VH-VL binders against q0aze0. Designs and how they scored, part 309

Target 1, 268 residues: q0aze0
Amino acid sequence: MKIILVNNRFKENTEKKAQEIAGQLSALNVEVIIDNGLDEPYAGTVDFIMVLGGDGTMLRAARRYGQRAIPVLGVNMGTVGFLSNIEINELAEYLPLILREEYSLEARMMLEVAVFQQQSLLTRVFCLNELLLRSNSPRMLSFALEISGQKLEPYRGDGLIVSTTTGSTAYSLSAGGPIADPQLDAFIVTPVASHIINKRPLVVSPEREISLHLLEEREAIIGIDGQIKMDFGAENRVLIKRAPHPLLMVNLKAKPFFTSIDRSLQRQ

## First folded at step 14 (VH-VL)

Design AA75 (framework fv_bermekimab)
Fold by ESMFold2-Fast, scan of step 14:
Structure AA75 (fold): chain C 268 residues (1-268), chain A 123 residues (1-123), chain B 107 residues (1-107)
Amino acid sequence: as target 1 above (268 residues)
Amino acid sequence: QVQLVESGGGVVQPGRSLRLSCTASGFTFSSYGVHWVRQAPGKGLEWVAAISYEGSNKYYAESVKGRFTISRDNSKNILFLQMDSLRLEDTAVYYCAKDRIYYSKSFYGMDVWGQGTLVTFSS
Amino acid sequence: DIQMTQSPSSVSASVGDRVTITCRASQDIKRWLAWYQQKPGKAPKLLIYAASSLQSGVPSRFSGSGSGSDFTLTISSLQPEDFATYYCQQDNYRPLTFGGGTKVEHK
């Protein structure tokens, strides 16, 4: 059995904890690869991915490994979040179930984001939460939103978010988007500070192709999962569609989505 | 250097067929939607037809629907307009034009035009 | 089909004049309107797209405004090379439709 341990090297004690867990797994005859975010993703085959940290670490793991159809378990290290299933102090109790493959999987849709400069592909990335287009100056953007070949009225404002249902509780929520059941597949399109007073979020089929480009030269950026940032100008275009494979999230412990939302909303 | 060149125009008899071609160079033809636009002598511009960058979506003006067929060969960078059942009212200079935005199935303005090819009728 | 009506059909002007051309759509086309310039015997040239966005290489004396059904092209200070016919064109609905044109002529 080969397991990737994904951790955040910049969090206190996470390197030491990852090494401790790697030692425990090695003692059980499990081969361990540690991914602390510094190097390229591990290219070999693996059986399981264990993410040690908060939602941010899970987002990185999803971008790197989410398209490989490998079970991914979020192990919380004290950070409040939606993407972990068990706490670090529970790992020893659940480890036998992991090794015997006694767990269920939840499929979570991902975005495929292709960014072009002129007609040349600049980058292609996958993400779990969202793509953000936003102004990088006090001036509002003017941009075109196209959904499966249909042009909407040009958007004027600070930007736009294209989110998965998993991302509905991330930046899209902060921008006024709806909370969506992550078991549904859909794109959520949420405007950021639109000049049009009643520009509403859209919920669209995940079979749609969404594209964005600027109508006027402005200082703008695109952000992916709050972790990747790129300059975006009038010669750029971004194409967004459903990724070929969902992220397969491990369920070892009942963690009802709606109960978690209620708790989070009441705490503010 | 970014260029569209039309060919195939000429004198035709009513009821006959004619095929126009438009050869593209200096840009990635397969990435852009392209249009046919015509202009009758002394009159204004009239949009005729368009085809999406991959070739699967085709659009026609009502006046030519059922008589004209737009197609493209991305391997050869050529746009075609097959004109059947030609009428006197089809007399015009025919331009091909490239749409501004790549990898789009909508239209955002025509930024590159050929010089046109004349279609006219004999008495 | 969406009907595009341009006014005036012709205008007589002198170098240095401000020239204004109006285009009216029969239905709401949002801001999806382009403006083209055509000189005798030549192909049209794109000036403005999305109602007010200036095409690269087009002089700043050209500007576009409007939304919905009413649009304007303005040439702030007419130059000798600007004597031409101007066309508006909507791309919000298929089929795409052009206005009838406005000829800018010497006085």
Scores: ipSAE 0.783, ipTM 0.895, lowest interface PAE 1.0, mean pLDDT 90

Design AA76 (framework fv_bermekimab)
Fold by ESMFold2-Fast, scan of step 14:
Structure AA76 (fold): chain C 268 residues (1-268), chain A 123 residues (1-123), chain B 107 residues (1-107)
Amino acid sequence: as target 1 above (268 residues)
Amino acid sequence: QVQLVESGGGVVQPGRSLRLSCTASGFTFSSYGVHWVRQAPGKGLEWVAAISYEGSNKYYAESVKGRFTISRDNSKNILFLQMDSLRLEDTAVYYCAKDRIYYSKSFYGMDVWGQGTLVTFSS
Amino acid sequence: DIQMTQSPSSVSASVGDRVTITCRASQGIKSWLAWYQQKPGKAPKLLIYGASSLQSGVPSRFSGSGSGSDFTLTISSLQPEDFATYYCQQDNYRPLTFGGGTKVEHK
């Protein structure tokens, strides 16, 4: 059995905990690769991915490994979040189940984001939560949204979010988007600070292809899961579609989504 | 730099066929949708047909549907308009034009135009 | 088909004048309207797209406004090179359709 331990070495002494867990797994004849975010993703075959941290660490793991059809377990290290299944102090209890492959999997859709400059591909990225298009100056953007070849009325405002259902509780929520059951596959398209009242969030089929481009030159950025940032100008275009594979999230312990929402919304 | 050049126009008899060509240079032809637009002498512009960048989607004005066929050869950077069953009402300068936006199946304005090629009729 | 009606069909103007051309769609086209300028013997030139977005290289004296069914092209201070025919064109529905044109000529 080969396991990747994903951690953020600079957050809450997670590096020390990762080394401790790696030692425990090695004693049980499990091969361990530690991914602290500094190196390229591990290229070899692995059986399981254990993410030690909060939602941000899980988003990085999903970007690096989510398309490989490998079980991914989120282990919470203290920050309130939606993407972890168990707490770190519960790991010893659940480790035998992990090693016996005695768990269920939840499939979570991901976005495939392709960013072009003129007609040349700049980057192709997979993400779990969302793509954010946002103004990087006090000036509003004017941009075109196209869904499967259909043009909507141009958007005017600070930007737009194209989210998965998993991402419905991230930036899309802050911008007034709906809370979506993550077991549902859909794109959620949420405007950011639009001054046109008819610009409502849209919930669309995940089989649709979504594209965006600016209608006038402005300083704008594209943000992906809050971790990748790129300048976006009038010569850029972004294409968004459902990623080929969902993220396979390990479920060892029932974590009722709607109960988690109620607790989190108290903080807003 | 960026240009479109039409050819193939001429004098024809009603009921005959003619094929127009439009050669593209200075941009990545295969990334853009392209259009045919015509203008009768002394009259206004009339959109005729368009083809998507990959060539799979084709669109026609009702006046030419069933008689004209749009096609493209991305390896040679050439757009074609095959005109069958020509009528006197088809007399016009025919322009080819490039869509503004790449990798789209929708249309966002025609930013680059050729010089046009004249199609006219003898009695 | 969407019918695009331009008015006036012609307008006589002098250099320095403010010129306004209107375009009406037979049904709602959102903001998906382009404006073109055509000089005698030349191909059309794109001025405005998306009803109000200025094409690169086009002087700021040209502006577009409107949405839905009613649209306006304005030339704030007419220059000698602006005497031409202007066309609106919708690209919200297929087939794409042009207006009949408005000729801006010398007074």
Scores: ipSAE 0.791, ipTM 0.905, lowest interface PAE 1.0, mean pLDDT 90

Design AA77 (framework fv_bermekimab)
Fold by ESMFold2-Fast, scan of step 14:
Structure AA77 (fold): chain C 268 residues (1-268), chain A 123 residues (1-123), chain B 107 residues (1-107)
Amino acid sequence: as target 1 above (268 residues)
Amino acid sequence: QVQLVESGGGVVQPGRSLRLSCTASGFTFSSYGVHWVRQAPGKGLEWVAAISYEGSNKYYAESVKGRFTISRDNSKNILFLQMDSLRLEDTAVYYCAKDRIYYSKSFYGMDVWGQGTLVTFSS
Amino acid sequence: DIQMTQSPSSVSASVGDRVTITCRASQGIKSWLAWYQQKPGKAPKLLIYSASSLQSGVPSRFSGSGSGSDFTLTISSLQPEDFATYYCQQDNYRPLTFGGGTKVEHK
């Protein structure tokens, strides 16, 4: 068995804990590859991906490995989040089940995001939560939203979010988007501080292609899963579609979605 | 230097055929939708046809539907308009024009135009 | 088909004048309206797209406004090179349709 162990090098003691867990797995004859984010993604074949950290670490793992159809388990290291399944202090209990492949998988859709600069592909990335287009100055943006060849009335405001259902509880929620059952496949298109009255979030078939470009020269940025940031100007265009493969998330322990949502929103 | 150059216009008899060509240079032709727009002598502009950047979607004005065929060869950077069953009402300068936005399934304005090629009739 | 009606058909103006041209769509086209300038014997030139966005290289004296069905092109201070015919064009519906044109000519 070969396992990739993904950790966040910038969090306190996570590197030491990753080494500790790698040692425990090696003692059980498991080959371990540690991915702390410094190098290119591991190119070889693996059987399982274990993510040590919060939602941010899981988002990085999904971006790097989500299209390979490999089971991914989120192990929480004390951060609050939606993407982990077990806590670190439960790992020893569940490790025999992992090694015997005694778990279920939940498929989560991902976005394929292609960003162009004057017809040239600048980057193509896969993401689990969302793409954010935002003004990077006090001036509002004017931009075109096209859905499968259909032009909507131009948007004027601070920006737009194109989210998966998994991402419905991330930035889309903060911008007024709906909470979506992650078992559904859909795009959620949520405007950010629109100056056009009645611009509502849209729930769109995952078979559609979404594209964005600016109608006026403005200083703007594209954000992907809150981790990748790129300048976006009038010469840029972004194309968004459903990624070819969903992320395969490991379920070892029941985690009722609606109960988790209620707990997270308890402060409100 | 971004440009479009039309050719193939001339004098024809009613009921005959002509094929117009439009050669593109200075931009990535295969990334853009392109249009044919005509203008009869002393009259206004009339949109005739358009083709998507990959060539799979073709659109026609009702007046030419069934008689004209738009096509493109992305390997040679050439747009074509095959005009069959020509009528006196087809007398015009024919322009080819590039749509503004690359890799789009819609239209956003025509930012680059050719010089035009004249189609006229003898009697 | 969407009918695009321009008014006036012609206007006589002097250098320095403010010129306004209107365009009305037979049904709502959102903001998907372009304006073109055409000089005799020449191809059209794009001035404005999406009703109000100025094309790169076009002087700021040109401006567009409107949405839905009623649109206006304004030339704030007419220059000698602005004597030409102007066309509106909708790209919200297929077939694409042009207005009849407005000729801006010397007094």
Scores: ipSAE 0.803, ipTM 0.908, lowest interface PAE 1.0, mean pLDDT 91

Design AA78 (framework fv_bermekimab)
Fold by ESMFold2-Fast, scan of step 14:
Structure AA78 (fold): chain C 268 residues (1-268), chain A 123 residues (1-123), chain B 107 residues (1-107)
Amino acid sequence: as target 1 above (268 residues)
Amino acid sequence: QVQLVESGGGVVQPGRSLRLSCTASGFTFSSYGVHWVRQAPGKGLEWVAAISYEGSNKYYAESVKGRFTISRDNSKNILFLQMDSLRLEDTAVYYCAKDRIYYSKSFYGMDVWGQGTLVTFSS
Amino acid sequence: DIQMTQSPSSVSASVGDRVTITCRASQGIKSWLAWYQQKPGKAPKLLIYTASSLQSGVPSRFSGSGSGSDFTLTISSLQPEDFATYYCQQDNYRPLTFGGGTKVEHK
């Protein structure tokens, strides 16, 4: 069995814990690859991915490995979040189940995002939560939203979020988007501070292709999962579609989605 | 230098066929939707047809539907309009035009135009 | 098909005048309207896209406004090179349709 341990090297406790866990797994004849974010993603075949950290570390793991159809387990290290399944102090208890493959999998859709400069591809990434288009100045953006060849009334405002259902509880929620069952496959399109009073979030088929471009030259940025940021101008275009493979999330412990969000919302 | 050049116009008889060509240079032809727009002598502009950048989607004005066929050859940077069952009302200068936005399945205005090619009928 | 009604059909103006041209769609087209300028014997030139966005290289005296069904092209201070025919064009619905044109001519 070969396992990738994904951790955040910039959290002092996670690097030490990753080394400790790697030693424990090696003692059980498991080959361990440590991914602390510095190197390119491991290119070889692996059987399992263990993510040590919070939701941010899981988002990075999903971008790096989510398209490989490999089980991914989120192990929380003190930061409460939506994407972890067990706590670090529970790992020893669940490790035998992991090694015996005694767990269920939950499929979570991902976005495929292609950003172009004129006709040239600048970047192509896969993400678990969302793409954000946002103004980088006090001036409102004016931009076109195209869904499978159909043009909507131009958007005027601070920006737009194109989210997965998993991302419905991230930035999309803060911008007024709906909470979606992550077992559904759908795009959620949520305006950010729209000047047009009747702009509503849209829930659209994951088979549709979504594209965005600016109608006027403005200072804007594209954000992906809150971790990748790039400048966006009138010569840029972004194309979004459902990624070929969902992220396969490991479920070792029942963590009901609706109970989790209800508890989170009651604290606000 | 971004340029579109039409060819293939001429004098025809009613009921005959003509094939117009439009050669593109100075931009990535395969990335853009392209249009045929005509203008009868002394009259206004009339949109005729358009084809998506990949060639899969074709659109026609009602007046030419079933008679005209738009196609493209992205390897040669050429747009075509096959005009069958020509009528006197098809007399016009035919322009080809490039759409503004690359890799779109819709249209956002025509920013580059050819000089046009005249289709007229023998008296 | 969406009918685009342009008015007036012609307007007589002098250099320095403010010229307004209107375009009305038979059905709502959102903001998906372009304006073109055509000089005699020449191909059309794109002036404005998405009702109000000025095409690169077009002088700032040209402006567009409107949404839904009613649109206006304005030339704030007419110059000698602006005597031409102007066309509106919708691209919200297929087939795409042009207005009948407005000729801006010398008084």
Scores: ipSAE 0.781, ipTM 0.889, lowest interface PAE 1.1, mean pLDDT 91

Design AA79 (framework fv_bermekimab)
Fold by ESMFold2-Fast, scan of step 14:
Formats: structure tokens, sequence, C-alpha cells
Structure AA79 (fold): chain C 268 residues (1-268), chain A 123 residues (1-123), chain B 107 residues (1-107)
């Protein structure tokens, strides 16, 4: 069995905990590859991915490994999040189940984001939560949204979010988007501070292709999962579609999504 | 040096066929939808046909549907218009034009135009 | 087919004048309208796209406005090189359709 152990080297005590866990796994004849986020993703085959950290570390793991159809377990190291399944102090209890492959998997759709400069592919990335297009100056953006070849009325405002259902509780929520059951596959398209009073979030089929480009030269940025940031101008175009493979998230214990929402947003 | 150059126009007899070509240079032809637009002498512009960047979707004005066929060869950067069953009403300068936005399944305005090629008829 | 009606068919103007050309669509086309300038014997040149966006290299005296069915092209201070025929064109629906043109000529 080979496991990638994903951690954040910049978080206090995370590196020491990762080494401790790697030692425990090695003692059980498990080969461990450490990914601290600074090098290129591990290129070999692996059987399991264990993510030590919060939602941010899981988003990085999903971008790096989510398209390989390998089970990914989120192990929380501190604050409660949406993407972890167990707490670090529970890992010893669940480790035998992991090694015997006694767990269920939940498929979470991902976005494939291709950013072009003129006609050339600048980058292609996969992400779990969202792509954000936003103004990087006090000036409002004017941009075209195309969905499967259909042009909507131009958008005017601070930007737009194209989100997965998993991302519905991230930036899309802050911009007024709906909370979506992450077991559904859909794109959620949420305007950011639209100047048009009746612009509403759209929920569209995950089979649709979404395209964005600026209609006027402005300073803008593209953000991916709140972690990747790149300049976006009138020469750029972004194409978004459902990624070929979903992220396969490991469920070792019941994590009631709606109870988590209630605690985070309404009651506590 | 983004440019489009039409060729193949000339004097024809009614009922005959003619094939127009448009050669693209200075941009990635295969990334853009392209159009044929015509203009009869002393008259306004009339959109004739368009083809998607990959070549799979073709669109025609009602006046030419069934008689004209648009096609492209992305390996050679050439756009074609095959004109069959030509009528006196088809007399016009034929322009090819590039759509503004790459890798789009829609149209966003025509930013680059050729010089045009004249199609006319012997009495 | 969407019918595009331009008004006026011609306008006589002097250098320095403000010129306004109107385009009406037979049904709503959102903001998906382009404006072109054509000089005698030449190919059209794109001036405005998406109703209001100025094409790169086009002087700022040209502006577009409108959405839905009614659109306007304005030349704020006519220059000698602006005497030409102007066309609107919708690209919201297929087939694409042009207006009949407006000739801006010397007074």
Amino acid sequence: as target 1 above (268 residues)
Amino acid sequence: QVQLVESGGGVVQPGRSLRLSCTASGFTFSSYGVHWVRQAPGKGLEWVAAISYEGSNKYYAESVKGRFTISRDNSKNILFLQMDSLRLEDTAVYYCAKDRIYYSKSFYGMDVWGQGTLVTFSS
Amino acid sequence: DIQMTQSPSSVSASVGDRVTITCRASQGIKSWLAWYQQKPGKAPKLLIYAATSLQSGVPSRFSGSGSGSDFTLTISSLQPEDFATYYCQQDNYRPLTFGGGTKVEHK
C-alpha cells in the first residue's frame, strides 16, 4: 500500500505530526510519500491520499490529485471545516479501517479551468470549489458569460463566481449564492456585486461549458479555490467544464452536511 | 499582419457554380469562427454564412440555404464558399470576416475583413 | 429572422457636428449589437461590439448605447475621415442580420 500524506509545512506542528503519522504507517509496511505543497505532485501510482489540515489543504490536494480517482481522506488539525471527515485525535481509531479499505466514498464534482492568453493555453487547472473572476481596481468589470454557446446579457459589476456544489458554502455563499447539497452535480454561477439589480445566481447542468471574457480592458484577476491568483485582461479567455473525474472523498464516520451548515451559519 | 485574402470571384453565367476561397494569415485560424458577408453593387451588407472554429457547425442566410456550402481547412488556413445554382441576385462583392473571440460557440462581432472578391454575371 | 431597421438612411453633416444613428431590432437581442464603418470601395471596419464596447484603435468620439431593441451610434465631433456608411448588425440570433446602412455625407 502506498499513501500520499499531504500537509501544510507553514502550519505550526503540522510537519511534526505528518512525520509521526508517516512513521506509524511505515511500521505497518505502508509506503509514505510526503507532499508539503512546494514541489510538483507525486507522479507515481498510489492507493490512498491522507490530507492533514483544514479545508485549504484539502483544496490543494484536490487540485493536485483529484483527477486520479484515488480515495482522499481529510483529517482535521484544528478548526471545523466542510471538507474533513475525521479529527486528528481520531486517526488512530480509524487507521485499521483505512488499511483494510473499510470505508465508503463520496464523489464530489470538480471544475476543469482552462485559461487562455490570446489563443494559447496559459494554464489548465482542476479545482474543487470555484473559479472567481473579480475586478482588481475600483472600476466595475464588463464581461461576457457564455453557457454552451448561448450568450447571456453582459455582466456588469465586480465579478462572477463559477462554483461546484461543494463550493456552494465557500465564496459563492458570501456573494449570495444558494447552499447546495454537495451530492448534487451542478454549476452555480453567482454574480459579485452586479450593477444590474435583477442578476441572480444560476444553477446549471454540469454538462454545460461556461466561458468568460472581458468586454472592456480592466484590471481583473482570476482566483481558483482562493489559492491560485492570476491576472486577467481583455486578451484572456477562460473555459470551464466538469472535470473528467470527481474527487473521491473518504467517509469513515457520518458527517451530516445540514447539521454542519446549521452550526456554522445559523445557530453557533 | 492579421489578414484575410479572398479569391475565386469572377464573371459567371446564371445557373453555374463558383467556389470562393479565403486565405488567413497572422493569427491562429483554427481558433476562430469565420463568416462570409456579401454586398451587392450600391446596396448594403448581407450576412451569408458562418462556420464554427472546429468546422462542425455551419449557418446560412435563408436566401442561400441549399445552394451555398461553407467549409474550412484548418490545416491550410483556408475558408471556402461553394456557390451552386448561381442567380443574378447573387451578384455582389463577397467578403470573408473573422469573429472576434477564439474558442467560442457564439459570435461576438467581425474584427478582421478581407478586401472582397467580386462575383458578377455575363449578360 | 431578426430585422434590423436603421434611421436615417442618410444624413448630411459638417465637420465638428454631432451625428446620431439609430438601429431598431424587430425583437430583443440583449446587448449583442455591433456597429461597422464602411468607406467607398473598402471592407467594413468594426467600431463597436456588444452595443457599447469600443473596438481597439477606434477613436473615442465614437460611442454606442442601447440594449434590447433600440440602439444608437454617436459620433461626438465628426471628422473628415468619418464620412462613410455605417451599419448595425445583431449577433444574438442566427442568421446574423445587418441594418440597411446610414450614409453620412457632406452637407
Scores: ipSAE 0.798, ipTM 0.909, lowest interface PAE 0.9, mean pLDDT 90

Design AA8 (framework fv_bermekimab)
Fold by ESMFold2-Fast, scan of step 14:
Structure AA8 (fold): chain C 268 residues (1-268), chain A 123 residues (1-123), chain B 107 residues (1-107)
Amino acid sequence: as target 1 above (268 residues)
Amino acid sequence: QVQLVESGGGVVQPGRSLRLSCTASGFTFSSYGVHWVRQAPGKGLEWVAAISYEGSNKYYAESVKGRFTISRDNSKNILFLQMDSLRLEDTAVYYCAKDRIYYHKSFYGMDVWGQGTLVTFSS
Amino acid sequence: DIQMTQSPSSVSASVGDRVTITCRASQGIKSWLAWYQQKPGKAPKLLIYAASSLQSGVPSRFSGSGSGSDFTLTISSLQPEDFATYYCQQDNYRPLTFGGGTKVEHK
């Protein structure tokens, strides 16, 4: 059995805990690869991915490994979130089940985002939550949104979010988007501070292809999962579609999505 | 230099067939949708057909549907218009034109045009 | 099909004049309208896309406005090289359709 252990290199307690867990797994004849974010993703075959941290660490793991169809377990290290399944103090209890592969999997759709510059592919990334297009100056953007070959009225405002259902509780929610059951596969298209009052979020089939470009020169950025930031100008294009593989999230204990939302809303 | 060059026009008899070609250079042809637009002598512009950048989506004006076939060869940077069952009303200069936006399925304006090729009929 | 009606069909103007050309769609086309200039014996040239966006290299005296079904092309101060035929064209619906053209000619 080979396990990738993903941790946040900027949290000292997480690094220490990762070393402890790696030692425990090695004692059980499990090969451990530690990914602290500094190096390229591990290129070899692997049986399981254990993520030590909060939602941010899980988003990074999903971008690096989510397309490999490998079970991914979120282990929370203190910050409550939506993407972890167990707490770190529960790991010892659940470790035997992990090693015996006694767990269920929940599939979560991902986005495939391709960014082009002057007809050349600048980058292709996979993400779990969303792509954000936003103005990087006080001036509003003017941009074209195309969904499966159909052009909407040009958007004028601060930007747009294209989200998965998993991402419905992230930036899309802050921009006025709906909360979606992550068991559903759909894109949620949420305007950011649209100049037109009647621009509403759209919920569309995950088989749709979404294309974006600026209609005039502006300083803009695209953001991926709130962690990757890229400049975006009038000669850039972005294409968004469903990623080939969903993220396979490990369920070891009951953590119903709606219970997590209820808890989050109660924080106030 | 971005350029489109049409060829294949000429004098034809009604009911016959003709194939027009448009050769592209100076840009990544496979990234753009492309159009055929015609103009009868002394008349206005009429959009005829278009094809998506990957070639899977083809669109036609009602006046040519069933008679004309648009196609492309991205490996050779060539756009084609196969014109069957030609009628006197098909007399026109035929332009090919590049769409403005790459890697989109819809069309956003035609920013580069060829010089045109003339299709006429005898007697 | 969407019918595009241009008015006037011709206009006589002098250098320095403000020229306005109107285009009406038979149904709403959002802002998806382009304007083209065509000089005798030449291919058309794109001036404006998405109703109001100026194509790179086109002089700022050209401007477009409108949305839905009513659109206007304005030339704020006509120059000698602007005597030409102008066409609107919608790309919101397939088939794409052009207006009948407006010839801007010398008085």
Scores: ipSAE 0.749, ipTM 0.888, lowest interface PAE 1.0, mean pLDDT 90

Design AA80 (framework fv_bermekimab)
Fold by ESMFold2-Fast, scan of step 14:
Structure AA80 (fold): chain C 268 residues (1-268), chain A 123 residues (1-123), chain B 107 residues (1-107)
Amino acid sequence: as target 1 above (268 residues)
Amino acid sequence: QVQLVESGGGVVQPGRSLRLSCTASGFTFSSYGVHWVRQAPGKGLEWVAAISYEGSNKYYAESVKGRFTISRDNSKNILFLQMDSLRLEDTAVYYCAKDRIYYSKSFYGMDVWGQGTLVTFSS
Amino acid sequence: DIQMTQSPSSVSASVGDRVTITCRASQGIKSWLAWYQQKPGKAPKLLIYAADSLQSGVPSRFSGSGSGSDFTLTISSLQPEDFATYYCQQDNYRPLTFGGGTKVEHK
C-alpha cells in the first residue's frame, strides 16, 4: 500500500504532524510519499491520498491528484470546513478502516480550465471549486460569456465566477450564488456584481462548455480555487469544461451536507 | 502578416460547378472559424457560409443550402467553397473572412478579409 | 432569417460633419452587432463589434451604441477617408445577416 500525505508546510505544526503520521504508517508497512507543495506532484502509482489541513490544502491536492481516480481523504487540522471528513485526533481510530478499504466514496465534479494567449495554450489546470475572472483596477470589465456556442448579453461589471457545486459554498456564495447540493453535477455561473438584476446566477448542465474573453482592453486577473492567479487581457481566452474524472472523496464518517451548511451560516 | 487570399473564381455557365479556395497565412488557421461572404455587382454584402475552427460545424444561408459545401484543410491552411448547380443569381465577388475569436463555436465579427474572387457568367 | 434594416440608404455629408447611421433588427439580437466600412473596390473592414467595442486600429471618432433591436453607428467628425459604404451585421443568430448598407458620399 502506498499513500501520498499532502500537507501545507507553512501552517504551524503541520510538517511535524505529517512526519509523525508518516512514521505511524511506515510502522504498518505502508509506503508514504510526503507532498508539502514545494515539489512537482508525485508521478508514481498510489493507492490512497491523505490531505492534512483545511479546505485550502484539499483544493491543492485536488488540482495535483484529483484526475487520477484515487481515493482522497480530508483530515482537518484547522478551521472547520466543507472538504474534510475526519479530525486529526480521529485518524488513529479510522486508520484500520482505511487500510481495509472499508469506506464509501463520493464523486465531486471538477473543472478543466484552459487559458490561452492568442492561439497558444498558456496553462491547463483542473480545479475543485471555481474559476474567477475579475477586474484588477477600479474600471469595470466588459466581457463575453459563451455557453456551448451560445452568446449571452455581454457582461459589464467587476467579474464572473464559474463554479462547481462543491464550490457553491466558496467564492460563489460570497458573490450571491446559490448553495448547491454537491451530489448534483452542475456549473454555477455567478456575477461578482450580484446586485445587477439582469445578471443573475445561472445553473447549467455540466456537459456545457463555457468560455470567456474580454471585449475591450482592461487589466484583469484569472483566479483558480483562490490559489492560482494570472493576468488576463483582451488577447486571452479561457475555456472551461467538466474535467474527465471527478475527485473521489472518502467518507469514513457521516457528515450531512445540510447540517454543515446550517453550522457554517450561523458562524458567518 | 495576417492574410487571406482567395482563388478559383472565373467565368462559368449556369448549372456548372466551381470550387473556390482561400489560403491563410500569418495566423493559426486551425484556431478560427472562417466565413464566405459575397457581394453582387453594385449590391450589398451577403453572408454565404461558415465553418467552425475544427471543421465539425457548418452553416449556410438559405439561398445556397444544398448547392454549396464549405470545407477546410487545417493541415494546409486552406478554406474551400464547393459551388454546385450555379445560377445567374450567384454572380458576385466572393470574400473569405476570419472570425475574430479563436476556439469559439460562435461568431464575434470578421476582422481579416481576403481581396475577393469574382464569379461571373457568360451565358 | 433575421432582417437587418439600415437607414438612411445614403447620406450626403461634408468633412467635419457628425454622421449617424441606424440599423434595426427584425427581432432581438442582444448586443451582437458588428459594423463594417467598405471603400470602392476594396474588402470590408471591421470597425465595431459587440455593438460598441472599437476594433484595434480604428479611430476613436467611430462609435457604436444600442442593444436589442436598435443600433447606431456615429462618426463624430467626418474625415476625407471616411467616405465609404457602411454595413451592420448581426452574429447572434445563424444565418448571419447584413444590413443593406449606407453610402456616405460628398455633398
Scores: ipSAE 0.786, ipTM 0.905, lowest interface PAE 0.9, mean pLDDT 90

